# Ledger of designs, part 43: VHH binders against p49116

Target 1, 238 residues: p49116
Amino acid sequence: EGPLLSDTHVTFKLTMPSPMPEYLNVHYICESASRLLFLSMHWARSIPAFQALGQDCNTSLVRACWNELFTLGLAQCAQVMSLSTILAAIVNHLQNSIQEDKLSGDRIKQVMEHIWKLQEFCNSMAKLDIDGYEYAYLKAIVLFSPDHPGLTSTSQIEKFQEKAQMELQDYVQKTYSEDTYRLARILVRLPALRLMSSNITEELFFTGLIGNVSIDSIIPYILKMETAEYNGQITGAS

## First folded at step 20 (VHH)

Design pa50
Fold by OpenDDE, look of step 22:
Structure pa50 (fold): chain B 238 residues (1-238), chain A 119 residues (1-119)
Amino acid sequence: as target 1 above (238 residues)
Amino acid sequence: DVQLVESGGGLVQAGGSLRLSCAASGFRFSEYGMYWGRQAPGKGREWVSGISGDSSYTAYADSVEGRFTISRDNAKNTLYLQMNNLKPEDTALYYCATYEYSGLPEDYWGQGTQVTVSS
């Protein structure tokens, strides 16, 4: 078998809504997030190994790891997205909700902690100076995770994950030969992704756009969409 | 319209071999991943094997790994499943299917071909 990922899978270019408003409203944030989500799903769909798995398995994998993929995407696209500004805007919007007594004290704490975790994760990735290849392999490792409950064909998924890990190892060894522990430093970031709540991520980035519809429920639809179709929908909605 | 027509099924003794074919039409075959599924009597549909559009990757269910081989000929718009060392538990209606990508409204699968493995 050939490599799990090719150079085409390294490219991960997010196009932001234009123009950027002076004030980042909920719609802009949600649209930006939706574009990132779509890009992440489309990326997964472009992987031949992913294409070789059954439809149900593919959907289940994405449902299980969309939050992690999305978060990696946030980290990777943090500069293009002006993520710090987006997060600040989200906090401001939350403060308005707090003033209206729409959230309990405990919920506020949870949400704020989540935002902090997101920011810290992205900052940590920036400090490591993760490149496009490393991000691609990390996303593949996250995507082909066999340890999610309810998955079928876990043996095959595990094989793909192992292949991703091996290719990452080879890449790091070749590209960063002077940094003996770079691989380990990169991989130890992955547990942080599992600590992040998909529900809170959904609430922060998507509630203003999709309402009460869950990301889980729209994933099959996203996986079926064409890029042109998606672009048409988001541009028409703006 | 998308059409998938399976063939190659039949009755075979345990340990025997069969080769299934799936003729595809009505879509750009090479752009889509394909897979084989099966449905045994009284059981639900089960994914058996899949192959990427460019044939660079294949995948197998644990139950058939090492015995079945999926392949495709994009020039002929045909999907294949070589089944070796067949077992009675492989008895099922086998069907080929496309993935629901690229604007396809539903999963497309054929009518299937019956494979019966006698003990």
Scores: ipSAE 0.646, ipTM 0.847, lowest interface PAE 0.6, mean pLDDT 90

Design pa61
Fold by OpenDDE, second read of step 21:
Structure pa61 (fold): chain B 238 residues (1-238), chain A 119 residues (1-119)
Amino acid sequence: as target 1 above (238 residues)
Amino acid sequence: DVQLVESGGGLVQAGGSLRLSCAASGFRFSEYGMYWGRQAPGKGREWVSGISGDSSYTAYADSVEGRFTISRDNAKNTLYLQMNNLKPEDTALYYCATYEYSGREEDYWGQGTQVTVSS
């Protein structure tokens, strides 16, 4: 059995919407986020191991981990996205809602804390200087997580996760041989992903485009979207 | 149009073997993962096994791991399922399926082939 990931799976290039507005509006933020989400899911379906799993399992896995994948994508694409600027814009938009008394104090705190967690996570990943291979393996580990409730074929999923972990270990050992504890430092960041609410992430990044439609509900359609159609969207040809 | 036609089912005694085939047409077969599912009497559909487009990876449900082997011949646009050490609980209508990435809501499955394992 070949490697879980190949060099083709390391490539993760996000194309931002063009042109960038002078002031980041909700539409720009949501479009950017949507492109990242689509990229992440299409990345997943490009993995042969993922292709070998059934439709229900694939959908369930992505539903379970899309927020984590998305967050890893944010971290990986933070510079290209100007994530700090996006987050600042989101906060500014939230301030309008606050002034309109549309949110409770507790909700405001919760949302702000979530934004803080996102920023901190991305900063921590930047500090670790995570490379493209490491991100790919981390995403695979997150994708093939057998411990989500309601999953079927957990034994098979676990095997794929183990393979991802082993390949990451081998890569780190080979590439960063002088840093004995790099693998541990990288893996220990993963728990932070599960502290983040998918609902809040959805609200912050996707409400402007999908309205009342949930990410959960559109995941099957994204997974079935043709690559050509996706490429057309990212090039503005749609 | 996508078409999937299963064959190879039948009656077999416990411990016996069968080999199922699925003839595929109407799509770029080698570019897509293929899957076997089954539906036992009175039960819902369940995933049995899958294989990547390039055959580099296979996956199995826990209930069939070690007994079933999925394979494909992309030159023949055919999917296979070798079933060994069959058990009565394997009795079901077996169907092959694919997810053509065309933006459609529906998956594609065949009509199925009946597998009956007697005690």
Scores: ipSAE 0.775, ipTM 0.894, lowest interface PAE 0.5, mean pLDDT 91

Design pa7
Fold by OpenDDE, second read of step 21:
Structure pa7 (fold): chain B 238 residues (1-238), chain A 119 residues (1-119)
Amino acid sequence: as target 1 above (238 residues)
Amino acid sequence: DVQLVESGGGLVQAGGSLRLSCAASGFRFSEYGMYWGRQAPGKGREWVSGISGDSSYTAYADSVEGRFTISRDNAKNTLYLQMNNLKPEDTALYYCAGYEYSGRPEDYWGQGTQVTVSS
């Protein structure tokens, strides 16, 4: 059996909406987030092991981990996205909601803590100087997580996760041979992803675009979307 | 139009073997993953085995791991399922299905072929 990931899976290029507005409005933020989400889902689709698991399992896996994949994507694309600026804009928009007394004190705290955790995670990944291969393997480990409730074929999923972990280990050992504990240092960042609420992420990044439609409900459509259609949207051709 | 036609089912004794085939047409077969599912009497549809477009990866449900082997011939647009050491609990209507990434939420599957395993 060949490697779980190839060099083609390392490429993860996000194209931001153009032009960038002077003021980052909700639409720009949501469009940017949507592009990242679609890129992440289509990345998953490109993995042969993912293709082999069947439609239902694939959908279930993505539903279970989309927030984690999205967050890893944010970290990976933080510079291209100007993530700090986006987050600041989100906070500013939230302040308007706060002023209008639309949110409880507890909810405000939860949302602000989530933004903080997100920023901290991305900063931590930047400090570790995670490269494209490492991100690809981390995303694969997150994607093929067998411990989500309701999953079928968990043994097979676990095997794929183990393969991802092994390949990551081999890569790190080869590429960063002088950093004996790099693998461990990278892997210990993953638990932070589980502490982040998918609901809050959805609210912050997607409500302005999809309204009351849940990410959960659109995942099957994203997974079945033609890549050419997606690319066409990015280039403005369709 | 997408068409999937399953064949190879039948009656077999426990411990026996069958080989299912699925003839595909109407889409770029080699570019998509394919899978077998089955539906036992009184039960819902369940995933049995899948294979990537390039055949580089296969996957199996826990219940059939080590007994079933999925394969494909992209030149013939055909999907296969070799079933060995069949058990009564494998009795079901077996169907092949594929991923169609056309921007539509449709899944494509055939009419199915009946597999009956007697005790």
Scores: ipSAE 0.809, ipTM 0.907, lowest interface PAE 0.5, mean pLDDT 90

Design pb119
Fold by ESMFold2, fold request of step 23:
Structure pb119 (fold): chain B 238 residues (1-238), chain A 119 residues (1-119)
Amino acid sequence: as target 1 above (238 residues)
Amino acid sequence: EVQLVESGGGLVQPGGSLRLSCAASGFRFEDYGMYWVRQAPGKGLEWVSYINWDSKYTLYPDSVKGRFTISRDNAKNTLYLQMNSLRPEDTAVYYCATHWLGSSPEDSRGQGTLVTVSS
């Protein structure tokens, strides 16, 4: 028994392709989004409680919540990522799709509503000035959600989520002692994440996936991905 | 203009090894993730390996994991695929590609190099 997260799980540094091209394109957007996805998956894999659940449970959890983790990452990294500029470029992709007759009117409505919900979520998190510790605990609460269908070990997952909630509560009360309602205001933002569609997120940020591969289908491989620290020890200096 | 030039393909016996190379130019290679994909005759593209921009992460499908190793040399703008324990099912044209393939895959991959695994 110890804290669910350590200080190493608070660090969440996204590096962007450089320089940003004058005219944003699908390659830049997809690389930027892929970096955030891999950072999020690396973060989740590093948590001892996540490792303790076992590989099949881990895959099921991440399949259920990757879009929520990704969306929290978008909000946390909105400034580094220049997310408002990326969202503007995505609108350009929507116009190209309309002109090429690739999207129905109903689909365009769904995609535009998703963009609006994403903008409002990121704006609400910025208005609350959510810090890195708070983001780390929110991600843990989202990751250890026992109420997704098809999960096993739900009692253990629930215990980890309760521990994340308690650690968030303790942090907020100690760090923001004069703000009585900060925890409540933070927690009421989480239901909006369940309204985000993973299929639409893929269309917006990952449209260039190889062949007919979805993020859901590659999650087992991402969770098994070889990490440079291991490869660097075998072949190099890092 | 993005240019990707694959080399190192050829005829090899089952159980043999080959090392593929991909020379990249026309973009900042060191900033983008890279893929090896393959296409057997009459089949669609199949991803074979992925490496992220700084080599921190590599991915392999089950069909090649443990046999193939992707690597990159950002100073030389070169991507590699070490292929060991080759099987006849690995016979294909191998392409390197940058990022996730978009709606125009010709812009995101090279011309290919043929690997034939047969006795």
Scores: ipSAE 0.539, ipTM 0.788, lowest interface PAE 1.8, mean pLDDT 83
Fold by OpenDDE, fold request of step 23:
Structure pb119 (fold): chain B 238 residues (1-238), chain A 119 residues (1-119)
Amino acid sequence: as target 1 above (238 residues)
Amino acid sequence: EVQLVESGGGLVQPGGSLRLSCAASGFRFEDYGMYWVRQAPGKGLEWVSYINWDSKYTLYPDSVKGRFTISRDNAKNTLYLQMNSLRPEDTAVYYCATHWLGSSPEDSRGQGTLVTVSS
């Protein structure tokens, strides 16, 4: 078997709406988040091992870890996204809701703590100066997590995770040979992802979901989606 | 202010086709993903299609997949929904929408256009 990831899986370029508006409204935030979500899902889809698990397993897997993938994406794309500014804007919007007494004190605390955790995580990753390869492997490790409830093919998932870990180890050893403890420093960041609520993340970044739409509900469709270029869909009108 | 104006609805027989349009203004349309949603009588809002900012991705629920096609003309700031093989269960008010703005979901959609599928 070949490597789990190739150089093609390292590229992770997020395109933001341009120009950045002076005021970051909910519209801008949701669009940015949506783009990141799609990019993350597309990345996962591009991994042969992921495809090998089958559609049902893939769906379950992504449902379980999309928040972690998204968060890693936030960290990786923090600069291009101006993440700090986005988070500040979210806080400001939240403040308005608070003033309107739409949220309980406990809920406010939970949401604010979540935002704090997101910011801290991203800051920590920035301090470590994580490169594109390391992010790719970390995302793979998160993606192929066998310990989520309800998963099928856990043995295969575990094998893929181990492979991701091994490849990361090899990469770090090769690229950062003088930093003996870099791998450990990187891996100890991952537990922070498990402390973050997917529900709160969805509420903060995906308030544009309408009706019965949820990240959970949309994931299967994203994973099955063909690009308009391939399905002959009309992208323009007369 | 975001403005969305839907049109193209009407009465159609089962198996028929309609093309809905949504004229958008008040924001940079070309930078944002767009939705079509519908609300049948006595039911909640249901999403029926999504198209991302560059039209690279389109999404459909199983209920309309293969029958509905979402598209956009950024030069005209217009969103479209081609509906084929219409069914009575497709009867609803159809809204175009962008991401939720403000304090209410109503801020992100227009007045809607009624589609009635009946023999």
Scores: ipSAE 0.715, ipTM 0.867, lowest interface PAE 0.7, mean pLDDT 90
Fold by OpenDDE, fold request of step 23:
Structure pb119 (fold): chain B 238 residues (1-238), chain A 119 residues (1-119)
Amino acid sequence: as target 1 above (238 residues)
Amino acid sequence: EVQLVESGGGLVQPGGSLRLSCAASGFRFEDYGMYWVRQAPGKGLEWVSYINWDSKYTLYPDSVKGRFTISRDNAKNTLYLQMNSLRPEDTAVYYCATHWLGSSPEDSRGQGTLVTVSS
């Protein structure tokens, strides 16, 4: 079998709304987050191994790991997103909620700790100077995690995760041969992703979903979506 | 100030078609994903379509997939919803809104346009 990832899977370009407004409102933040979420899911869809698992398994995998993928995306795109500025803006908006007594003291603490964890994780990744290939492989390792509850085809998922790990190892060995412990330093960051709450991430970046709609409930639709071109849809045409 | 103005609603028989429009102003329309939501009598808001900023991607729930088509003209700051094969259960007030995944529809929608599907 061929490699799990190709050079096409390394490209991960997030386009931000431009220009960046002087004041980062909730709409700007949510749009940015939405773009990143879509980009991450479309990235997953582009992997042949992911496609081979089937729609049900794919949905289950992404439901289980979307927060981790999203967080890796935040780290990877931190500079172009001005993530520190976004997080500061989020905190500022939260202050309004605090003043309005909409959040309990315990909830405030949880949310602030989550923001701190996000920032620390992204900073740690920046310090390691993770490149595009390494991010791609890390995302694949996270995506093909067989240890989530309720998954089917766990043996196949594990196989793909092993491939991702091996390819990452080979890449690091080839590219950073003088740094013998780089792989270990990179992989040891992954556990931090499992400690982050998907619910809080959703609240921070995706507030205001309709009714009982959640990221979890929307994932199958995103994974099934087609490009407008494929559907013969033309901009401005109806 | 963000303004959204929906139009194109009306009375139509089952199996008929309507085309809704939404004129947007007060923000950089071309930078944001847009969506349509609807509220049927006695029911809550539900999303019926989404289109990203560059029209590359569209989303539909199963309830309208294959019947509804969302599109946009960024040059005209206008969002569209082509509705075909309309059913009585499609009867609702339809709203256009910004930021499908991130914003409260109640805070980012217009006055709405009524669509009534009845024999």
Scores: ipSAE 0.694, ipTM 0.861, lowest interface PAE 0.7, mean pLDDT 90
Fold by OpenDDE, fold request of step 23:
Structure pb119 (fold): chain B 238 residues (1-238), chain A 119 residues (1-119)
Amino acid sequence: as target 1 above (238 residues)
Amino acid sequence: EVQLVESGGGLVQPGGSLRLSCAASGFRFEDYGMYWVRQAPGKGLEWVSYINWDSKYTLYPDSVKGRFTISRDNAKNTLYLQMNSLRPEDTAVYYCATHWLGSSPEDSRGQGTLVTVSS
């Protein structure tokens, strides 16, 4: 059937709003996060194996793992995003909410711990010097996770995950032959993703959702996003 | 200061068409995804359409998919919503917004434009 991923799946380029403002407002943060989310979802869409699972299964998978994919994306794009600065800005915004007594002490603690976990995870990935191929395979591994409840086609999902794992192993062995335990060091980072709350991530990066709209609810639409004509900008006044 | 000014609303018969415009100022319009939201009488806000910063992708809920088309002219700092095959249930005040697919504060949403679909 061929490899799960190709070189085209290794490229993961996030374009940030430019220029970076002196003050990172919620608008900037949300836009940046949105771009990353969309990039991650479109990355998934570009994988033939993902397409082969069908729309319903695809939606279920992404709903289950979007936070993990997003977090891996944060780690991968941390430098381009100036993630530390973004997180600091988020903390500052939270301070305002705290002063307004909008959050309980326990909630504040949870949110701050989550921010810490995000930063720590990204730092750990940076220390490991994870490359683009490794990130691609890691994302595939978390995407094709059969251990989420309610999934259909679990056998096929498992197969794809195994392929991702095998390809990662082969890549690491080939590229980092002198580092016998690199694969293990990389894989042991994955559990940290499962410890992170998708709800808190959503709260931090995607503030302002309307009504009952959630990342969960919007995912099927993202996966069905239509390509707009770039040149289709209307020049006329309505 | 972020300013959004919606226009193009009005009374239209079922099956008719309208084109809404949103003039944006006070921020780098070309760097941000934009969306339309609407609020029907007695109902909450709902998102109607989204277009990303580079106009590469658009997003529609099922309720308007195939009937509405979002577009933008970055040179004019203007967002558009072409609405075709209008239905009575499309009656609402329509707003353009700059924040993520949700409730925008007053500074991130305009005064809106009323669309009434009635026989």
Scores: ipSAE 0.687, ipTM 0.858, lowest interface PAE 0.7, mean pLDDT 90
Fold by ESMFold2, fold request of step 23:
Structure pb119 (fold): chain B 238 residues (1-238), chain A 119 residues (1-119)
Amino acid sequence: as target 1 above (238 residues)
Amino acid sequence: EVQLVESGGGLVQPGGSLRLSCAASGFRFEDYGMYWVRQAPGKGLEWVSYINWDSKYTLYPDSVKGRFTISRDNAKNTLYLQMNSLRPEDTAVYYCATHWLGSSPEDSRGQGTLVTVSS
């Protein structure tokens, strides 16, 4: 029993490299994105329901949904990250790549469509003024998705997702009682996350990784990552 | 100008230990994640360890996990790799590397330090 998430799971504080460079480059973008990825994985690992599923299930689940969690993180942290500035710089770079004949026209079209979808998703979330509690429950709904092929324990995953949905509903009804349709308007945004390509997210945000490493391949290591214990503030079982 | 200088390599017996150091200068070391990578003779570059900017997270591939420990001292702009229980397959040139503004990862690594594990 008890709530799926506690107040410690609502806090989502992203710290950026300082200062932002005069000209955006792949290393600043990759460091900023890496910080968001690690924050998102740390968040997921800290959830007792996630811990209860076991290591193999956790790895499979996160491999299936990491891009959706990352995209929710981008929307939540868009102002702190100056995401619109980063995406505009990438668009300008892609136009220069056409002139230099470095990328195929079909690939550039695919990447540009992805950028547009990402911008529209972030704008729609900002227009709804999604708060930190709502983001935390939306991330939980995305994390505990039983629909992915090859998962075990899908019945338990589904129960956790239903609990996240119930807790979001309770929160929205209490906090936004004057807006009868807020929950429905929030939930209809989620299908857009399934349209986000993890391959293109890696190209946009993670091009500087050494050794031809994909995010999918490092997820087991991120989930087992050693977390420094300094003051005991983030020391949950792992 | 960015400089990364590795040291601490040498010849060691199987089962032995070495500690590598990487002195960094010319950039804000405290803002960027750091890597140790290695290259065995005639082979490609292999990721060995990662530490994030504030040392909160460390990552290791299975080939070295439990034997190697990455650390950093941001006040001294120094990255470390403690290597224990060394095996002959750990023989390689070891490099430290970082993400760089405008640079490729290969251009943002040092000269390397040779580690040879042999009886």
Scores: ipSAE 0.482, ipTM 0.758, lowest interface PAE 2.2, mean pLDDT 83

Design pb119
Fold by ESMFold2, fold request of step 23:
Structure pb119 (fold): chain B 238 residues (1-238), chain A 119 residues (1-119)
Amino acid sequence: as target 1 above (238 residues)
Amino acid sequence: EVQLVESGGGLVQPGGSLRLSCAASGFRFEDYGMYWVRQAPGKGLEWVSYINWDSKYTLYPDSVKGRFTISRDNAKNTLYLQMNSLRPEDTAVYYCATHWLGSSPEDSRGQGTLVTVSS
């Protein structure tokens, strides 16, 4: 009935920790990645269509697509995050691990190929100058994907995805009316997201989590997270 | 040098309350998410609560949700855990923690404070 997304769903402001460290810092990388993950989950939770699917369906959907949403977030926030610098530091660390013979050659190849794919995806999105409205609709198309195994309510999810696609098309035609092929160029980038490994994303960005748990296992708790806008007066210890 | 110091543990009856505190130093506390974790006798570490850097997001496992409240005072570099309606199964050493800063999980948590819930 109404629009799938409102203006509040277009705002996607990532706030980074203080100064970026001069050296590789798992603490900084994990905090930065966690902020993006929580921003992405808060974004998804705020969508009325997502709320309408119910908690079990929401959990299944996000488990299936969180890596794609996270990757879109990396592309959208690449400049604010200084992502190129972070990836360069990770590559340097991996090269040291090769010299110390800590990882198998096949694993190193997998990880380096993933980093290259991520860099190319982010570069291609930057070259297209994807704006905040376009990112919001792309994230919605990825979120409401009905073709993941094990989902329920797939017909309703498909209807929401079709609505996101229609709203993206309308936006691009209105805003970029002289660029006939813009929608097609944007949509052709989406299949690359399915090639991104959630396992490798966790190793690159979430190694610092307590207990080294998978993001998949904490999704139900992230979706239940409590949100507060006010830090009231805090009485001190003792 | 990162330093986390927990306090406020003790013996309490079932149904009682305790407030744990964690004094943090050696890093920019206000920029990082913080955890409470616990280790019960015969068990491994269990995540108990998480709060992000500006207190906007808090997370709880089902075992403590509704009973425990995490909070922080960034001006005092202090993390808190208010524990209400305590049960014997909450008996554990409670640790304040942040993300892994080194090669060992011990670098990301404090020394712990013992909470014992019994009659």
Scores: ipSAE 0.601, ipTM 0.816, lowest interface PAE 1.4, mean pLDDT 85
Fold by OpenDDE, second read of step 21:
Parts: structure tokens; C-alpha cells; sequence
Structure pb119 (fold): chain B 238 residues (1-238), chain A 119 residues (1-119)
């Protein structure tokens, strides 16, 4: 009956490939996105409440909210990722496809709007100067959303979400006591996450990585990802 | 100028083992997750293993889990795939890739190495 999140869940450090290349290619973008995705999934895995829901429920939850978690991660890691540069690179790559008439006008519009929404969301979060604790709780609120279709244990999920919200409230009240409406300002940003298409996000950030395999289909495997042992096979077989 | 060169394929009996290698060059190998993918005759590409940039995590589909082991030596810019308990259905051309299904630019995977599992 302890807190939903601990200080260990606040840490969310993304390591980028270094150095950043002068030209951001699809490889760099996909690797960066992959790292963020894995970090987000592993973050979720580290939450005791999440573990308590069981593997099936966990998989369902992550399938439902991975795009939102990923987007929050983008916002949180925007500076270290140089997100604006990445998005600009994506746009440039997209422009090449446009010139080759590979995309319909409607699709181009959808993709560009999505990029705009991502930028705006991340900018808005930056303006609010969201800290690591707040991001952790926001991610928890998003993760433990009971309103997705097909979920089991919705009552328990709701309880966890409420707990996340309460802890966030307590934190904000304690840390930002002079800002009476900070909690509200933060929470009202969450709806923007659900305006974003997971399919388009996947296309933008994971085109080369996933191919024709969806993030949805790979999530169960990510959640079961194993820690690699020391590379004993290299020393033994070579 | 990404280059990936696979080796180690061959003919093996069911239940046998093979170890594939992939020599990587033309990019910072240590900064990128690496993948093995395969394409069986008449089938599409499928991923068979993943190892992240720092070798902390590995990922396997159920079809090969417990039988295949991916590893890497960043100092040698080499990716490995230990394949044990091979089955006829594992027969395929195996590719080293910088993307899960090698669906990105042509330089994201090598020429492949053929693995044939047959009695």
C-alpha cells in the first residue's frame, strides 16, 4: 500500500547515439526512437502496480497507450534528442517522398498535421517546465487509463490511475505551492495526446525499424525483453 | 557507406547448430541496435533476434526463443547468432540488419547467408 511511484521511477534518462551526425538519416532517427520506446516500456515494467496487473493486462495497457507514453517521452527528452532537428529531418525525408509522388495529398496533410501536433505538444510541455516527477506521474496516469476498450481489471487500473493523480497533486502542492493552478494546467495537456495517431507516429519514427510489423504486435516481446548476459558466446565460439 | 557481411550459413541436420557472424563497417556499430532477420523460400522477411546498442537487452520471437542467441562484439564490429536445435522451418537466408526487418534503405542489411536445415 505504498506509493505508486518511487524516486526510481522518476529517473528517465535517454542515451542518444553520439555524436549526432550532420545529416540525420533514417537509421539515426529509428535508433533514437527505438531507445525511447524501450525506455518507456521498461519504465512501465519497473512499476510494481503495473507488474501486479499480470502479463495479459499489461500488454493490453501498453498496446493502448504506447503512443501517448512515447509522445510524453519525446516531450521529456526533447532537448537531449534535439527533437526539433529530428522532426525537421523527418519533414525533409517526407518532402523527398512528396516530390516523387509517393504519397497522396491527403496523406501528406495528415502526416504534416501530426508533426505539427507533436511539435506543439512538446513546446507546450516545455513552456510549462514540467519536471521529472510530474512527467513520471503523467506517464502513470496515461499508462493506467481504464477507458481503453478490451481491458481487464479496469477497477484496479482505475485505482492505480487515481493514486497516480493523487500523488501528482500532492507533489505539485508541495513543490509548487505558490502556483495554485499548476496541476490543472498540467493535466489539461493530456487530451492532446489522444489526438495523435499511433499509426502516423509509427510511420514517422519507426519506418525503417519495424517495417511491416506494427509496434502493437511487437509490444509483447518488448515487455518480455531479456537482460543479456555477458557476451560469453563471443569468447567461447571464436 | 554501411556494409554488412554475413557468414556462417550452411547445411545442417535437424537438431544441429550453427553460428552466424556479421561483420559491420561504415557506421558507428556500437551506437546501434542490431538485428537478425531471415527470409524463407516463398515467404517474407521476419525478424529473429534483436540486441540493443549496449548489449543490455535481447529480444526474440517465440519461434526461436530458447534456441537462438544473439550477441555482439563492439570492439570487433561483429554481430553473432548462435542457432541451436535447428528445425527445417528455420531454413532461410539470414541477414544482419540495422533495422528489424531490413525494410529501410538498401544499406541496412547484407547479402545474407543461407541456412538449410534438412535430413
Amino acid sequence: as target 1 above (238 residues)
Amino acid sequence: EVQLVESGGGLVQPGGSLRLSCAASGFRFEDYGMYWVRQAPGKGLEWVSYINWDSKYTLYPDSVKGRFTISRDNAKNTLYLQMNSLRPEDTAVYYCATHWLGSSPEDSRGQGTLVTVSS
Scores: ipSAE 0.733, ipTM 0.877, lowest interface PAE 0.7, mean pLDDT 90

